Miniprotein binders against Mucin-6 (MUC6). Designs and how they scored, part 78

Target 1, 185 residues: Mucin-6 (MUC6), of Homo sapiens (Human) (q6w4x9r395to579)
Amino acid sequence: GHCSLEGGSFVTTFDARPYRFHGTCTYILLQSPQLPEDGALMAVYDKSGVSHSETSLVAVVYLSRQDKIVISQDEVVTNNGEAKWLPYKTRNITVFRQTSTHLQMATSFGLELVVQLRPIFQAYVTVGPQFRGQTRGLCGNFNGDTTDDFTTSMGIAEGTASLFVDSWRAGNCPAALERETDPCS
Key: E = the ipSAE of ESMFold2; O = the ipSAE of OpenDDE; V2 = 0.75 times the mean of E and O plus 0.25 times the DockQ between their complexes.

## First folded at step 16 (miniprotein)

Design pe3 (from ge1 with E16L E40L S46A)
Fold by ESMFold2-Fast, scan of step 16:
Parts: structure tokens; C-alpha cells; sequence
Structure pe3 (fold): chain B 185 residues (1-185), chain A 98 residues (1-98)
């Protein structure tokens, strides 16, 4: 399955349901029992500096009991708060530059992340068949049925993207990350 | 009105495609003149327009469920994706020259 975060504020779930949202927080993108060490993939959105979207993706985070890997639009990769040179390898995860504009995070557990750094920060999530019906978060539940893709963190199917997105907020929403989204180059 | 809403999404996508083509042509002109920074800005705007058009088409496809309309949507989507590839290629070329 494939989930995408494109054009600043557009999401397409694993079951191919598209939606737009205008949140400014950290959101759970993907949680699954298939992820080791209580792993989760998260997306950070902030106020957009461009007229095309109210909010934009500014960072993607993979968090587990062992790792906190952050890939941000400033093209810095950190793990547990420390900047890392690419290619960066752990036992189960490798982060490397795929092209001049793209980074890839490959894993041994069936999750792959491709991040477009420029000209627009975007993310593409690929999961193996073992994740089918076992995902939750902004990318949907990957069960082959789009009618319940807006299933909230409490397990309720909502009719609107706004309620769905708000339910997947991770922790408190801090002050805007303006330093990460400098609109003047 | 479901059909009417789908037609509006398709029409919006076509308008975004036309605007992106104009931005792409302007970017080529700026690059030829050596105005690389402005060329990159125009290409970035084109990419935003193109991804919005793709979103509109994905929304139309989700709403439609119509086999005949799906072929038209797929054709337009392929045209948009091809233009995205062309715009990205020029973006990377100009970025390397900077």
C-alpha cells in the first residue's frame, strides 16, 4: 500500500481516499503492531509561507522506543536529537539520499519512506502486505474499504476529514516552527 | 448534481494544467535569459498547481465510481504526471547550474 502527502496539504490514504486538511500540529501518520518497538510514523505541519496552502508539511518523524528519526524541510536528519551524516544506518533502518531532491528511509520491517525535499516538501509511505488491515492514523486503516478511512483514534468513522485529522494529533501543539519554513529563501 | 460536482473538479484540474503550462514556458524563458532564481520560483509555482490538479482528479475519481469517466480521468492524470516530470527535470537542471 501507498500513502502520499503532497502539495503541502493533500493526503491520499492507503485505500486511495484523497482529502485536504489545514492543521498545524504533529499528527500520527501510521501506527501498526507490525512496527517494532512501538514504532510510529508522524507528520509535522505548520503554517504555510505560500499562497497555495494554509498549512504545509515541514517534517516527518519515525519514533520508536529506540529511535526518534526526524527528516525536516531544512534537509537535516537527526536521530534522538543528534544530527547524522548520510547514509545513516541503524540495525533496521537506513536513511540515504536517493536523488539531489529526495531522501529515502528503508527499513527491514516492511515500511519505506521517500521524502521530497525540494521544491515542495512531500512524503510517500509504502508498506508491505503484512500491514493490510493493521494500520491506523492519517494514512487510513488499509483494509480495502474507503468508507471507513476516516476512522478516528477512538475507533469511530467520521464523515469529515477535519474531525478525523484532529483525532490523530500527537501531544500538545507547540508554537509555530517558523525557522523551518523561512519564506525568504 | 454528483455528475455536476465531478465536472467542476475536472474543469478545475484542466484550468490548473493550463496555468502550470504557462508557468513552465515562462520558467524556460527566464532560464534562457540567465534569471535562474526567478525560473525556480515559476517552476515551484507550477508544481503546486499540478499537485492541486492531481488532487482534484483523485477526488473526482473517488466520487465518480463511473467506468467510462474513469478512462478520461486516467488520461488527464497521466498528462499531469508527465508535465510534473518535465517541470521537475528542468528544476533539477537549473538548480545544478546555480
Amino acid sequence: as target 1 above (185 residues)
Amino acid sequence: DEEEDIRELVEDAKELLEEARELFEEAKRLAEEGNLEEALRELTEAIYELWEAIFELRLAAYEAGDERLTEELERLAEELLKLIEEVMRLYVEIEREE
Scores: ipSAE 0.714, ipTM 0.858, lowest interface PAE 0.9, mean pLDDT 83
ESMFold2 (binder alone), alone request of step 16: mean pLDDT 71; pTM 0.626

Design pe35 (from pe2 with R41L; at its last look DockQ between E and O 0.58; V2 from the best seeds 0.71)
Fold by ESMFold2, look of step 17:
Structure pe35 (fold): chain B 185 residues (1-185), chain A 98 residues (1-98)
Amino acid sequence: as target 1 above (185 residues)
Amino acid sequence: DEEEDIRELVEDAKELLEEARELFEEAKRLAEEGNLEEAELELTEAIYELWEAIFELRLAAYEAGDERLTEELERLAEELLKLIEEVMRLYVEIEREE
């Protein structure tokens, strides 16, 4: 299965459902019992500063009980907060530079992540067939049915991307409070 | 009306493609002039436009409900992916020379 994060704000699920969203948070991209040590793949979005997208992907994080691997748009790779030289290897994960613009995280447990660093930070998630029907998050449930790819963290199928995406926020996201003020012109 | 919405998505994608091609040509001229940083910015803009166009086509294909129309829209999106590859090739060449 393939899931992609492209063009700053565009997502295509494992079941090929396209959607777009804007947000400034860390989101659960993929959870599955097939990932060891309670592993999860997360995507970090922040304000982009460009007119093409209000927010853009800025980092991808693989988190488990053993590792917190961060690949960010500043091209630094860390594990548990420590910067790592590439190629970087653990028992079951290898991170290496694939090309001048692409990094790859390969694993022994059927997850592959390719990150395009430049010119636009993009991510490509590939999972083996053992993940079919066993995924949750922004990449969908990988069950071959696009009508329920917008299933929330509470297990409710939504018809809109915004409600679905919002349900997969992780960590402390700033409250979306707009100040209601009428400044004199 | 889904047919009207699909037509709008396709027209938007065509406009974005035209804009991206103009940006790509300008980037080539900037690179020939030695304005490499400006060329990279134009290529980046072109790639943003192309991803938006591809998204419009993918959304249209997802909403089409007709297998033949879906296949045609996906083929158009694949053509734009090939153009992104071409733009990326120049981007990488410029990056090496900087």
Scores: ipSAE 0.801, ipTM 0.899, lowest interface PAE 0.7, mean pLDDT 86
Fold by OpenDDE base, look of step 17:
Structure pe35 (fold): chain B 185 residues (1-185), chain A 98 residues (1-98)
Amino acid sequence: as target 1 above (185 residues)
Amino acid sequence: DEEEDIRELVEDAKELLEEARELFEEAKRLAEEGNLEEAELELTEAIYELWEAIFELRLAAYEAGDERLTEELERLAEELLKLIEEVMRLYVEIEREE
């Protein structure tokens, strides 16, 4: 399964459903019992411009009982708040520079993360087949059905991205906005 | 009207593509003149425009009920992705010169 966060405000789920949102919070991208030690992948969004609709991805966080790995747009990689030199390796996670513009987080448990640092901060999440139907968060549920990707943290299917995204907030933040559709359409 | 919505998304994508191309050409000019910082800004903006266009097309493709139309939209999205690759190549080249 492949989930992507591109263009600052665009998401493509594991089931290949595209959507957009504008928010300034930390959101859960991926939770799964397949992630060890209560692991979760999260995305941090912040304002990128003057308008409320101008938000962008600024960091990715992998959080478990043992690690809090943060990859930020300024190319700083931290674990549990301490800056780390690359390549950095823990028990089952390795973070290294892939290219001049890309970092990669490799794991032993079927999660891969590629982060494009410049010119736009973007993230690409890959999970193994063992994750099928066992994922939740902004990346969806990886069950081959796009129509139920907007399932909230409470297990309710939403029709709009904004309510779906808001349900996966990891903190107290403003409500996410969805691009307005043409009312004349 | 779903068809009308798709048409609008396609037109929006085309407009964004043209804007991105203009930004790309301007960036090339700036880079040739040695104005690398400004060139990078133009390239960055171009990439934003292109990604917006791509996602508009992807959304249209997702909403499309016609297989032929879906394929066409996906093809256009792929074309935009190729342009992003070209833009990124220039961006990386500029970064190496700095």
Scores: ipSAE 0.720, ipTM 0.867, lowest interface PAE 0.6, mean pLDDT 92
Fold by ESMFold2-Fast, scan of step 16:
Structure pe35 (fold): chain B 185 residues (1-185), chain A 98 residues (1-98)
Amino acid sequence: as target 1 above (185 residues)
Amino acid sequence: DEEEDIRELVEDAKELLEEARELFEEAKRLAEEGNLEEAELELTEAIYELWEAIFELRLAAYEAGDERLTEELERLAEELLKLIEEVMRLYVEIEREE
């Protein structure tokens, strides 16, 4: 399955449901029992300077009990707070420059992430078939039914993207529409 | 109404595509004149408009109740992806010059 974060604020889920995103927080993009060591993929959104979008993707994070790999729009890769030179390899994860504008994070457990750095920071998530029906987060549940792709962190299928997105906030950020507070500035 | 919504989404996508094409042509002209920084800004703007057009088409395809219409709209979105690749090619060429 394929999930994409494109054009600053557009998401297409693993089941191909498109939606628009308006939030400035860290959000859970993908959680699954198929990810080792309680792994999760997260997306960081901040206020956008572009007229086309209120918010833009500024970093992607892979978090597990062992690693906190951050790939940011300033083209810095860190793990557990320390900057890393590419190619960067761990036991199960390799981060490398795929093209002049793209980085790739390849894993041994069926997850692949491609990040476009320029001119617009974007992310592409690919998961193997073992993830089918076993994902949760902004990328949806990968069950072949697009009508329940807005399943919140509490397990409720919502009809609107805003409630769905807000339910997947990680940490203590305010809701997107309550106040514009920049948690990453 | 879903039929009206689909028409509006497709019309919005068409308008965004036209704007993106104009920006792409202006970027080519600016690059030929040696205005590389301005050319990059125009290309970036074109890519934003193309992604919005693609989103509108994907939303229309999702809302469509007919499989053939869904496939046609998804095919149109794929053609816009190819245009983004063309715009990106010029963007990368300009970056190499800088």
Scores: ipSAE 0.763, ipTM 0.883, lowest interface PAE 0.7, mean pLDDT 85
ESMFold2 (binder alone), look of step 17: mean pLDDT 75; pTM 0.657

Design pe4 (from ge1 with E16L E40L S46A T70L)
Fold by ESMFold2-Fast, scan of step 16:
Structure pe4 (fold): chain B 185 residues (1-185), chain A 98 residues (1-98)
Amino acid sequence: as target 1 above (185 residues)
Amino acid sequence: DEEEDIRELVEDAKELLEEARELFEEAKRLAEEGNLEEALRELTEAIYELWEAIFELRLAAYEAGDERLLEELERLAEELLKLIEEVMRLYVEIEREE
């Protein structure tokens, strides 16, 4: 299956359901028991300065018990907070430059990520057949039925993208921007 | 209704395609004049418009039930993807010169 994050804020799920993404947070893109060591893919969105999109993808994160691999739009790759030169290899994961504008993260467990760095930061997720019916997150449940692709983190099928997307926010969203806490007169 | 929604999505996609073509032609002109930075900006704008057009077609396809219409949408998507490839090739070429 294929899931894509394109044009700053467009998502197409593994079951080919397209939706527009509105939000500025870290979101669970893919969780599955097929990912080793409690692995998960996450997507980081921020406000865009471009008129074509209100929000844009700025980083993709692969998080497990042993690794936190971050690929960001400024073309920096880190693992556990330390910058890495490419190609970067671990036991089960290799990150390398596929073309002058694309990076690839290849894994031994049936997950592949391709990231376009320029001119627009975009991501493409490919999973093997063992993931069918066993995925959760923004990329959907990969069960061949698009009507329940908006299944929230609580297991409820929603009719709209907004509640679905909001349910997949990371529990401790960075909240790097301060909310206005000063009282109004 | 659904037919009206599908029509609007297809119309929007075609409009975005034409806007992207104009941006692509302007970028080629700017590159020929040696204005590489502005050419890259125009190409980036074209890519945004093309991915928005692809999204509109995917929405139309998701809602469409007619096989003939789905085939037409697939052909339009193929045309958009071909233009994305052309724009990306020029982008990479200019970026190297920069």
Scores: ipSAE 0.719, ipTM 0.865, lowest interface PAE 0.9, mean pLDDT 83
ESMFold2 (binder alone), alone request of step 16: mean pLDDT 71; pTM 0.626

Design pe43
Fold by ESMFold2-Fast, scan of step 16:
Structure pe43 (fold): chain B 185 residues (1-185), chain A 100 residues (1-100)
Amino acid sequence: as target 1 above (185 residues)
Amino acid sequence: DEEEDIRELVEDAKELLEEARELFEEAKRLAEEGNLEEAERELTEAIYELWEAIFELRLAAYEAGDERLTEELERLAEELLKLIEEVMRLYVEIEKELEE
């Protein structure tokens, strides 16, 4: 299966459902029991500096019990907070420059990440067949049925992207204003 | 009207393709004149428009379903991806020149 984050704000799920992303937070992109050591792939979105999108992808994070690999739009790769020279290898993961504009994270467990650094920071997630029906997050559930691709972290299928995206937030993002009622109303 | 919405998405994608082609031609002209930084900005804008066009086509395909995919959607997608490859090739060439 293939999931893509393109054009700053566009996402296409493993089941080929496209949607637009408007959030500014860290989001769970992919969780699966097929990922070792409680691994998860996360996407960081921030306010965009370009007129084509309100928000843009600024980093991709692979987090497990042993590693926190961050690939950022500044073309810096870190693991557990330390900058790494490429190619960078761990036991099961290799990060290397695929082309002058692309980095690749290859794994031994059926996950591949390709990041386009320039001119637009974009990400491409490929998973092996063992992940079918075993994924959750922004990339969908990979079950061959697009009608439930907006399944929230609570297991509820939504008709729109906004509640789906919000349910996959992975950090302390500014949510206080979303609960505050307008004092004038 | 589902069919009307699909048609609008396809027409939007065609318009974005035409705009991207104009940006690509302008970028080539700027590069020939030695205005590499402005050429790079034009190419970046073209890439944004091309990915927006791809998104519009993917949305049209999702709304239509497999049985309603037309030869037109497939040809337009191929044309968009081909132009993305051409724009990226020139972008990489300009980037290399700016580094040297």
Scores: ipSAE 0.718, ipTM 0.860, lowest interface PAE 0.9, mean pLDDT 83

Design pe7 (from ge1 with E16L S46A E63L T70A; at its last look DockQ between E and O 0.60; V2 from the best seeds 0.75)
Fold by ESMFold2-Fast, scan of step 16:
Structure pe7 (fold): chain B 185 residues (1-185), chain A 98 residues (1-98)
Amino acid sequence: as target 1 above (185 residues)
Amino acid sequence: DEEEDIRELVEDAKELLEEARELFEEAKRLAEEGNLEEAERELTEAIYELWEAIFELRLAAYLAGDERLAEELERLAEELLKLIEEVMRLYVEIEREE
């Protein structure tokens, strides 16, 4: 399956449901029991300086019990807070420059991430067939049914992208629906 | 009204595509004249316009109740992806020259 984050604010899920959102937070992109050591992919969105997009992807994070790999739009790759020169290899993960404008994170566990650095920061997630029906997050549940692609972190199928996206917020930032109001408590 | 929503999305996508094509042609001209920095800005804007158009075509396909129409709209989105690849090739060439 393929999930993409493109054009600053567009997402296409593993089941090919396209949507747009305007959040400025860290969001869970992909969680699955197929990922080792409680692994998860996360996407960081911030206010866009470009008129074509209200918000834009600024970093992708792979987090597990052993690793916190951050790939950011400023072309810095860190693991556990330390900057890494490419190619960077761990036991199960290799990060390398695929082209002059793209980095790739290849894994031994059926996950591949390609990040476009320039001219627009974008991410492409590929997962093997073992992930079918076993994914959660912004990329959807990968069950072949688009009617439940907006399944929230509470397991509820929503009809709107805003409630779906807000449910996958990870981090101490205001919910997308609350961004325009004064946050409290 | 799904039919009207689909028509509006497709029409907007066509307008975005036309603007992107104009930006791409201007970028080619700027690159030939040695205005590499301005060419890169035009190409970047073209790519943003193309991603917006692709999103609108994909959304129209998702909303389409007719399978044939959905397939046609998805095929159009794939054509725009090919155009993005072409724009990206020029972008990379310009980066190498700078």
Scores: ipSAE 0.775, ipTM 0.900, lowest interface PAE 0.7, mean pLDDT 84
Fold by ESMFold2, look of step 17:
Structure pe7 (fold): chain B 185 residues (1-185), chain A 98 residues (1-98)
Amino acid sequence: as target 1 above (185 residues)
Amino acid sequence: DEEEDIRELVEDAKELLEEARELFEEAKRLAEEGNLEEAERELTEAIYELWEAIFELRLAAYLAGDERLAEELERLAEELLKLIEEVMRLYVEIEREE
């Protein structure tokens, strides 16, 4: 299964349902019992300042009880916040640079993530067949039926992308979370 | 009306493609003139336009009630993906020279 985050604001689910949204939050992209240690893949969006997209993807985060891996245009970090040299490896995850513009996160549990860093930050999520019918989040449920890909975190199928996307917010998100932080304390 | 919506999506995608082609040609001229920073900006804008066009074609294919129409729209989106690849090759070349 393939799920794509492209062009700043466009998403295509595992079942090939396209949609777009604008928001300034962290969203749950993928949850599944197939991910070890309560793993989840999350997407971070922020105001972009470009004419073609009000908000854009700026980072992807893999979070589990064992790992926190943040991939943004400038860095890969772990749960201790330290930027790491690539390739970076844990027991079951390897992050490495594919090309001058692309990074790849490969795993032993059937998840693969490719991130294009430039010119537009984009993400490509690939999951093995063991994930069929067992995913939730912005990438949909991977059950071969596009009509229920807009299933909210409460299990309700919605007809609009905005209600669906808002249900997958991770935490209480202000309108400009990233820009509201003060670099000087 | 989904049929009217599909036509509007396709027409908008065509306009975006035309704009992206113009940006790509201008970026080539700028690169030949040595204006690499502006060429890079034009290429980035072209890629944004192409992704929006691809999205509109994918949405149109999703809305299509006819299998053959959906396949044709997906084929058109694949053609735009190939154009993005071409634009990206120049982008990477220019970025390397900077």
Scores: ipSAE 0.810, ipTM 0.912, lowest interface PAE 0.7, mean pLDDT 86
Fold by OpenDDE base, look of step 17:
Structure pe7 (fold): chain B 185 residues (1-185), chain A 98 residues (1-98)
Amino acid sequence: as target 1 above (185 residues)
Amino acid sequence: DEEEDIRELVEDAKELLEEARELFEEAKRLAEEGNLEEAERELTEAIYELWEAIFELRLAAYLAGDERLAEELERLAEELLKLIEEVMRLYVEIEREE
C-alpha cells in the first residue's frame, strides 16, 4: 500500500483515493496493530502562505512507546527531542539520507517512509501486505475500497474530507478546511 | 453533472500545466543569467502548480465512470510527473551551484 502527501495539501490514500485539505494541526496518518509498541505515523501541517487557507506539510512524526522520531522541513531529525546524525539507527528503525533532497526511514516491521525535503516538503508511506484492512488514519484503511476511506476515528464514514481529517487530529487545533475543486458544485 | 465536473478539472489542469511550463522556461532563463535564487523560486512555483494539476487529474480519474477515460487521465498525470522530474533536475543543479 502506498499513501502520499504531496503538493503541500494533497493526499492519496492507500486505496488510491485523492483528496485535499487545509489544516494547521498534527494528524494521524497511520495506526495499525501491525506497528510495534503502539506505533503511529503522524503529519504536522502549518501555515504556508498569506492566506489562512494556505497550509502545507512541515514535518512527519513516528511515535511509539520507545521512540518519537521527527523529520522536519529544516532537515533536522530528532528522537525524543534529541537531534540525531544520519544515518541514525534504533532497534528496528533506520533513518538515512537517500538523495540530496530525500530522506528515508526504513523499518523492520513493514513500514517505509520517504520524505522529500525540498523544494516542497512531501511524504510517501509504504506498508506491506500484512497491513491490508488493518490501517486507520488519513491514509485510509487499505482494504481496496475507496468509498470507505473517509472513516473517522470513531468508525463513522464521512462524505467529505474535512470532518474525516478533523477526526484524526492529534491535538487541539482549528478545524480543517476542504478546498472546493468544482466551483460549480 | 459528473461529466461537466470532469471537464472542468481537466481544463483547469491544462491551464496549470501551461503556467508551469512558462515558469519553468523563465527559471531556465534566470539560471542562465546567474540569478539562481529567483530561478529556484520560479521552479518551486512551477512544481506547486504541477502538483495541483496532477491532483485535479487524479480526482477527475476517480470521478470517471468510464475506465478508458480514467486511464487516459492517469496517463496525463504521469506525464506531468515527468515534467516535475525535469524541473527537479534543474532545481538540484542550481542548488549544487550555490
Scores: ipSAE 0.798, ipTM 0.906, lowest interface PAE 0.5, mean pLDDT 94
ESMFold2 (binder alone), alone request of step 16: mean pLDDT 80; pTM 0.763
ESMFold2 (binder alone), look of step 17: mean pLDDT 79; pTM 0.750

Design pe8 (from ge1 with E16L E40A S46L; at its last look DockQ between E and O 0.56; V2 from the best seeds 0.70)
Fold by ESMFold2-Fast, scan of step 16:
Structure pe8 (fold): chain B 185 residues (1-185), chain A 98 residues (1-98)
Amino acid sequence: as target 1 above (185 residues)
Amino acid sequence: DEEEDIRELVEDAKELLEEARELFEEAKRLAEEGNLEEAARELTELIYELWEAIFELRLAAYEAGDERLTEELERLAEELLKLIEEVMRLYVEIEREE
C-alpha cells in the first residue's frame, strides 16, 4: 500500500482516499502492530508562507522505543536528538540520499519512506501486504473499504476530514520534538 | 447535475493545463537567460498549483459513481502529474547550475 503527503496540505490514504487539511501540530501518520518496538510514523505541520497552502509538512518522524529519527525540511536528519551523516544505518533502518532532492528510509519490517526535500517538502509511505487491515492514523486503515477511511483514534468512522485529522494529533503542539534534548531524561 | 459539475471541472483542468504549459515555457526562457533564481521561484509556484488541481481531480474521481467520468478525471490528473515531472527535471537542472 501507498500513502502520500503532497503539495503542502494534501493526503492520499492507503485506500486511495484523497483529503485536504490545515493543521499546525504533530500528527500520527501510521501506527501498526506490524511496527517493532511500539513504532509509529508521525508528520509535523506548521504554517506556510505560500498562498496555495495554509499549512505545510515540515518534518517526518519515526518513533520507537529505540529510535527517534527526524527528517526535516532543513535537510537535517537526527536520531535521538543527534545529527547524523548519511548514509545512516541501524540494525533495522537505513537512511540515505536517493537523489539530489530525495531521502529514503528503508526498513527490514516492511515500511519504506521517501521524503522529497525540494522544492516542496513531501512524503511517500509504502507498506508491505502484512500491514493490510492493521494500520491506523492519517494514512487510514488499509482494509480496502473506502466507507470507513476516516476512522478516528477512538475507532469511530467520521464523514469529514477535519474530525478525523484532529483525532490523530500527537501530544501538545509543537513541543514534541524539543523535549528530546534533555540529558537527564 | 453531477455530470455537469464534473464536465465543468474537466474543462477547468484542461484550461489550467494549457496555462501551466505556457508558464513552464516562460520559466524555461528565464533559465536560458540565466535568471535562475526567478525561474526556480516560478517553477515552485507552478508545482503548488498543479498539486492543487490534481487533488481536486482525485477527490472528484473518488466521489463519483460513474466509471466513464472517473476515467476522464484520472487521465487529466495523470497529465498534470507528468507536467510536474517535467517541471521537477528543470528545477533540478537549475539547482546544478547555481
Scores: ipSAE 0.765, ipTM 0.885, lowest interface PAE 0.7, mean pLDDT 84
Fold by OpenDDE base, look of step 17:
Structure pe8 (fold): chain B 185 residues (1-185), chain A 98 residues (1-98)
Amino acid sequence: as target 1 above (185 residues)
Amino acid sequence: DEEEDIRELVEDAKELLEEARELFEEAKRLAEEGNLEEAARELTELIYELWEAIFELRLAAYEAGDERLTEELERLAEELLKLIEEVMRLYVEIEREE
């Protein structure tokens, strides 16, 4: 399964459903019993412009009972608040520079993360087949059905992205907004 | 009319593609002239615009009930994505020179 966060405010779920939102919070991208030690992948969004509709991804966080790995747009990688030099390796996670503009987080448990640092901070999440039907968060449930991707943290199917996204907030933040399509379209 | 809206979106995307190519060439020229910062800025802005268009197309494709229209939307999205890849290649080159 492939989930992508692109263009600052766009998401494509594991089931290939595209949607957009504007928010300035930390959101759960991926939770799964397949992630060890209560692991979760999260995305941090912040204001990128003057308008409320100008928000963008600024960091990705992998959080478990043992690690809090943060990859930020300024290329700083931390674990549990301490800056780490690359390549950085834990027991089952390795963070290294893939290219001049890309970092990669490789794991031993079927999660891969590629982060594009420039010119736009973007993230690409790949999970193994063992994750099928066992994921939750902004990346969806990876069950091959796009119509139920907007399932909230409480297990309720939402019709709009904004309510769906808000349910996956990891903190106290303003409500997310779904940017309407171009009225000229 | 949903079909009409999709057609308009398609036309807009085609126009954007042409404009984007022109902007890309301009950025190349700027880079060749040694104006790397401006070139990088323009390329960055271009990428944002292209991604916005791509996602509009993808969303429309997802919602479209007509297979033919869906295919056209996806094709255009792919073309824009290819252009982003070209833009990124130049961007990386510029960064190496800075």
Scores: ipSAE 0.722, ipTM 0.872, lowest interface PAE 0.6, mean pLDDT 93
Fold by ESMFold2, look of step 17:
Structure pe8 (fold): chain B 185 residues (1-185), chain A 98 residues (1-98)
Amino acid sequence: as target 1 above (185 residues)
Amino acid sequence: DEEEDIRELVEDAKELLEEARELFEEAKRLAEEGNLEEAARELTELIYELWEAIFELRLAAYEAGDERLTEELERLAEELLKLIEEVMRLYVEIEREE
């Protein structure tokens, strides 16, 4: 299964449903019982300096009871908040530089994350077949049916991306920023 | 009319693809002249524009009720993706020289 965060504001789910959103928050990208120690993958979006997108992806975070790994442009930090030398390795996770522009987080539990750092920050999530039907979050439920990929954190299938995305906020985020109109209109 | 709207989108994307190749060649000239920062900026903006078009094609393909239309939209999105890869290669070369 593949889920992608591309072009600043575009998402394609594990079941290939494309959508776009704008927001300045941290969102649950992927939760699953297949991730050890209550692990979750999260995406951080913030205001963009480019004219093609009001907000854009700026970081990806893997968080579990054992690990906190934050990947942003030019920085990888852990639970003590300090940048780490690459490659960074735990028992189950290795983060390393794949190319001059890409980092990879490889795991022993079927999750792979590739992050393009430049020219724009993009993320590519790959999960093994054991995750089928067992995912939640912005990447959808991976059940082979795109019509219910907009399932909220309460288990309700929504017809719009905005309600779905809002339900997956991972922290306190002002609702007004999530609903601002286009500044140019 | 869905088919008319899709045809307009496809035509717009094909025009973008042709224009993008000219912009790519201009960025090459900027880099050759030593204007590396401007070249990188132009390539980055081009990549954003290509992603926007790819998203529009992917969304139209997802919403289409016709296999023929879906396949055409997906093939065009793949052509735009291939161009992004070419643009990325130049961007990486420029970064190394910076």
Scores: ipSAE 0.762, ipTM 0.879, lowest interface PAE 0.8, mean pLDDT 84
ESMFold2 (binder alone), alone request of step 16: mean pLDDT 79; pTM 0.727
ESMFold2 (binder alone), look of step 17: mean pLDDT 79; pTM 0.727

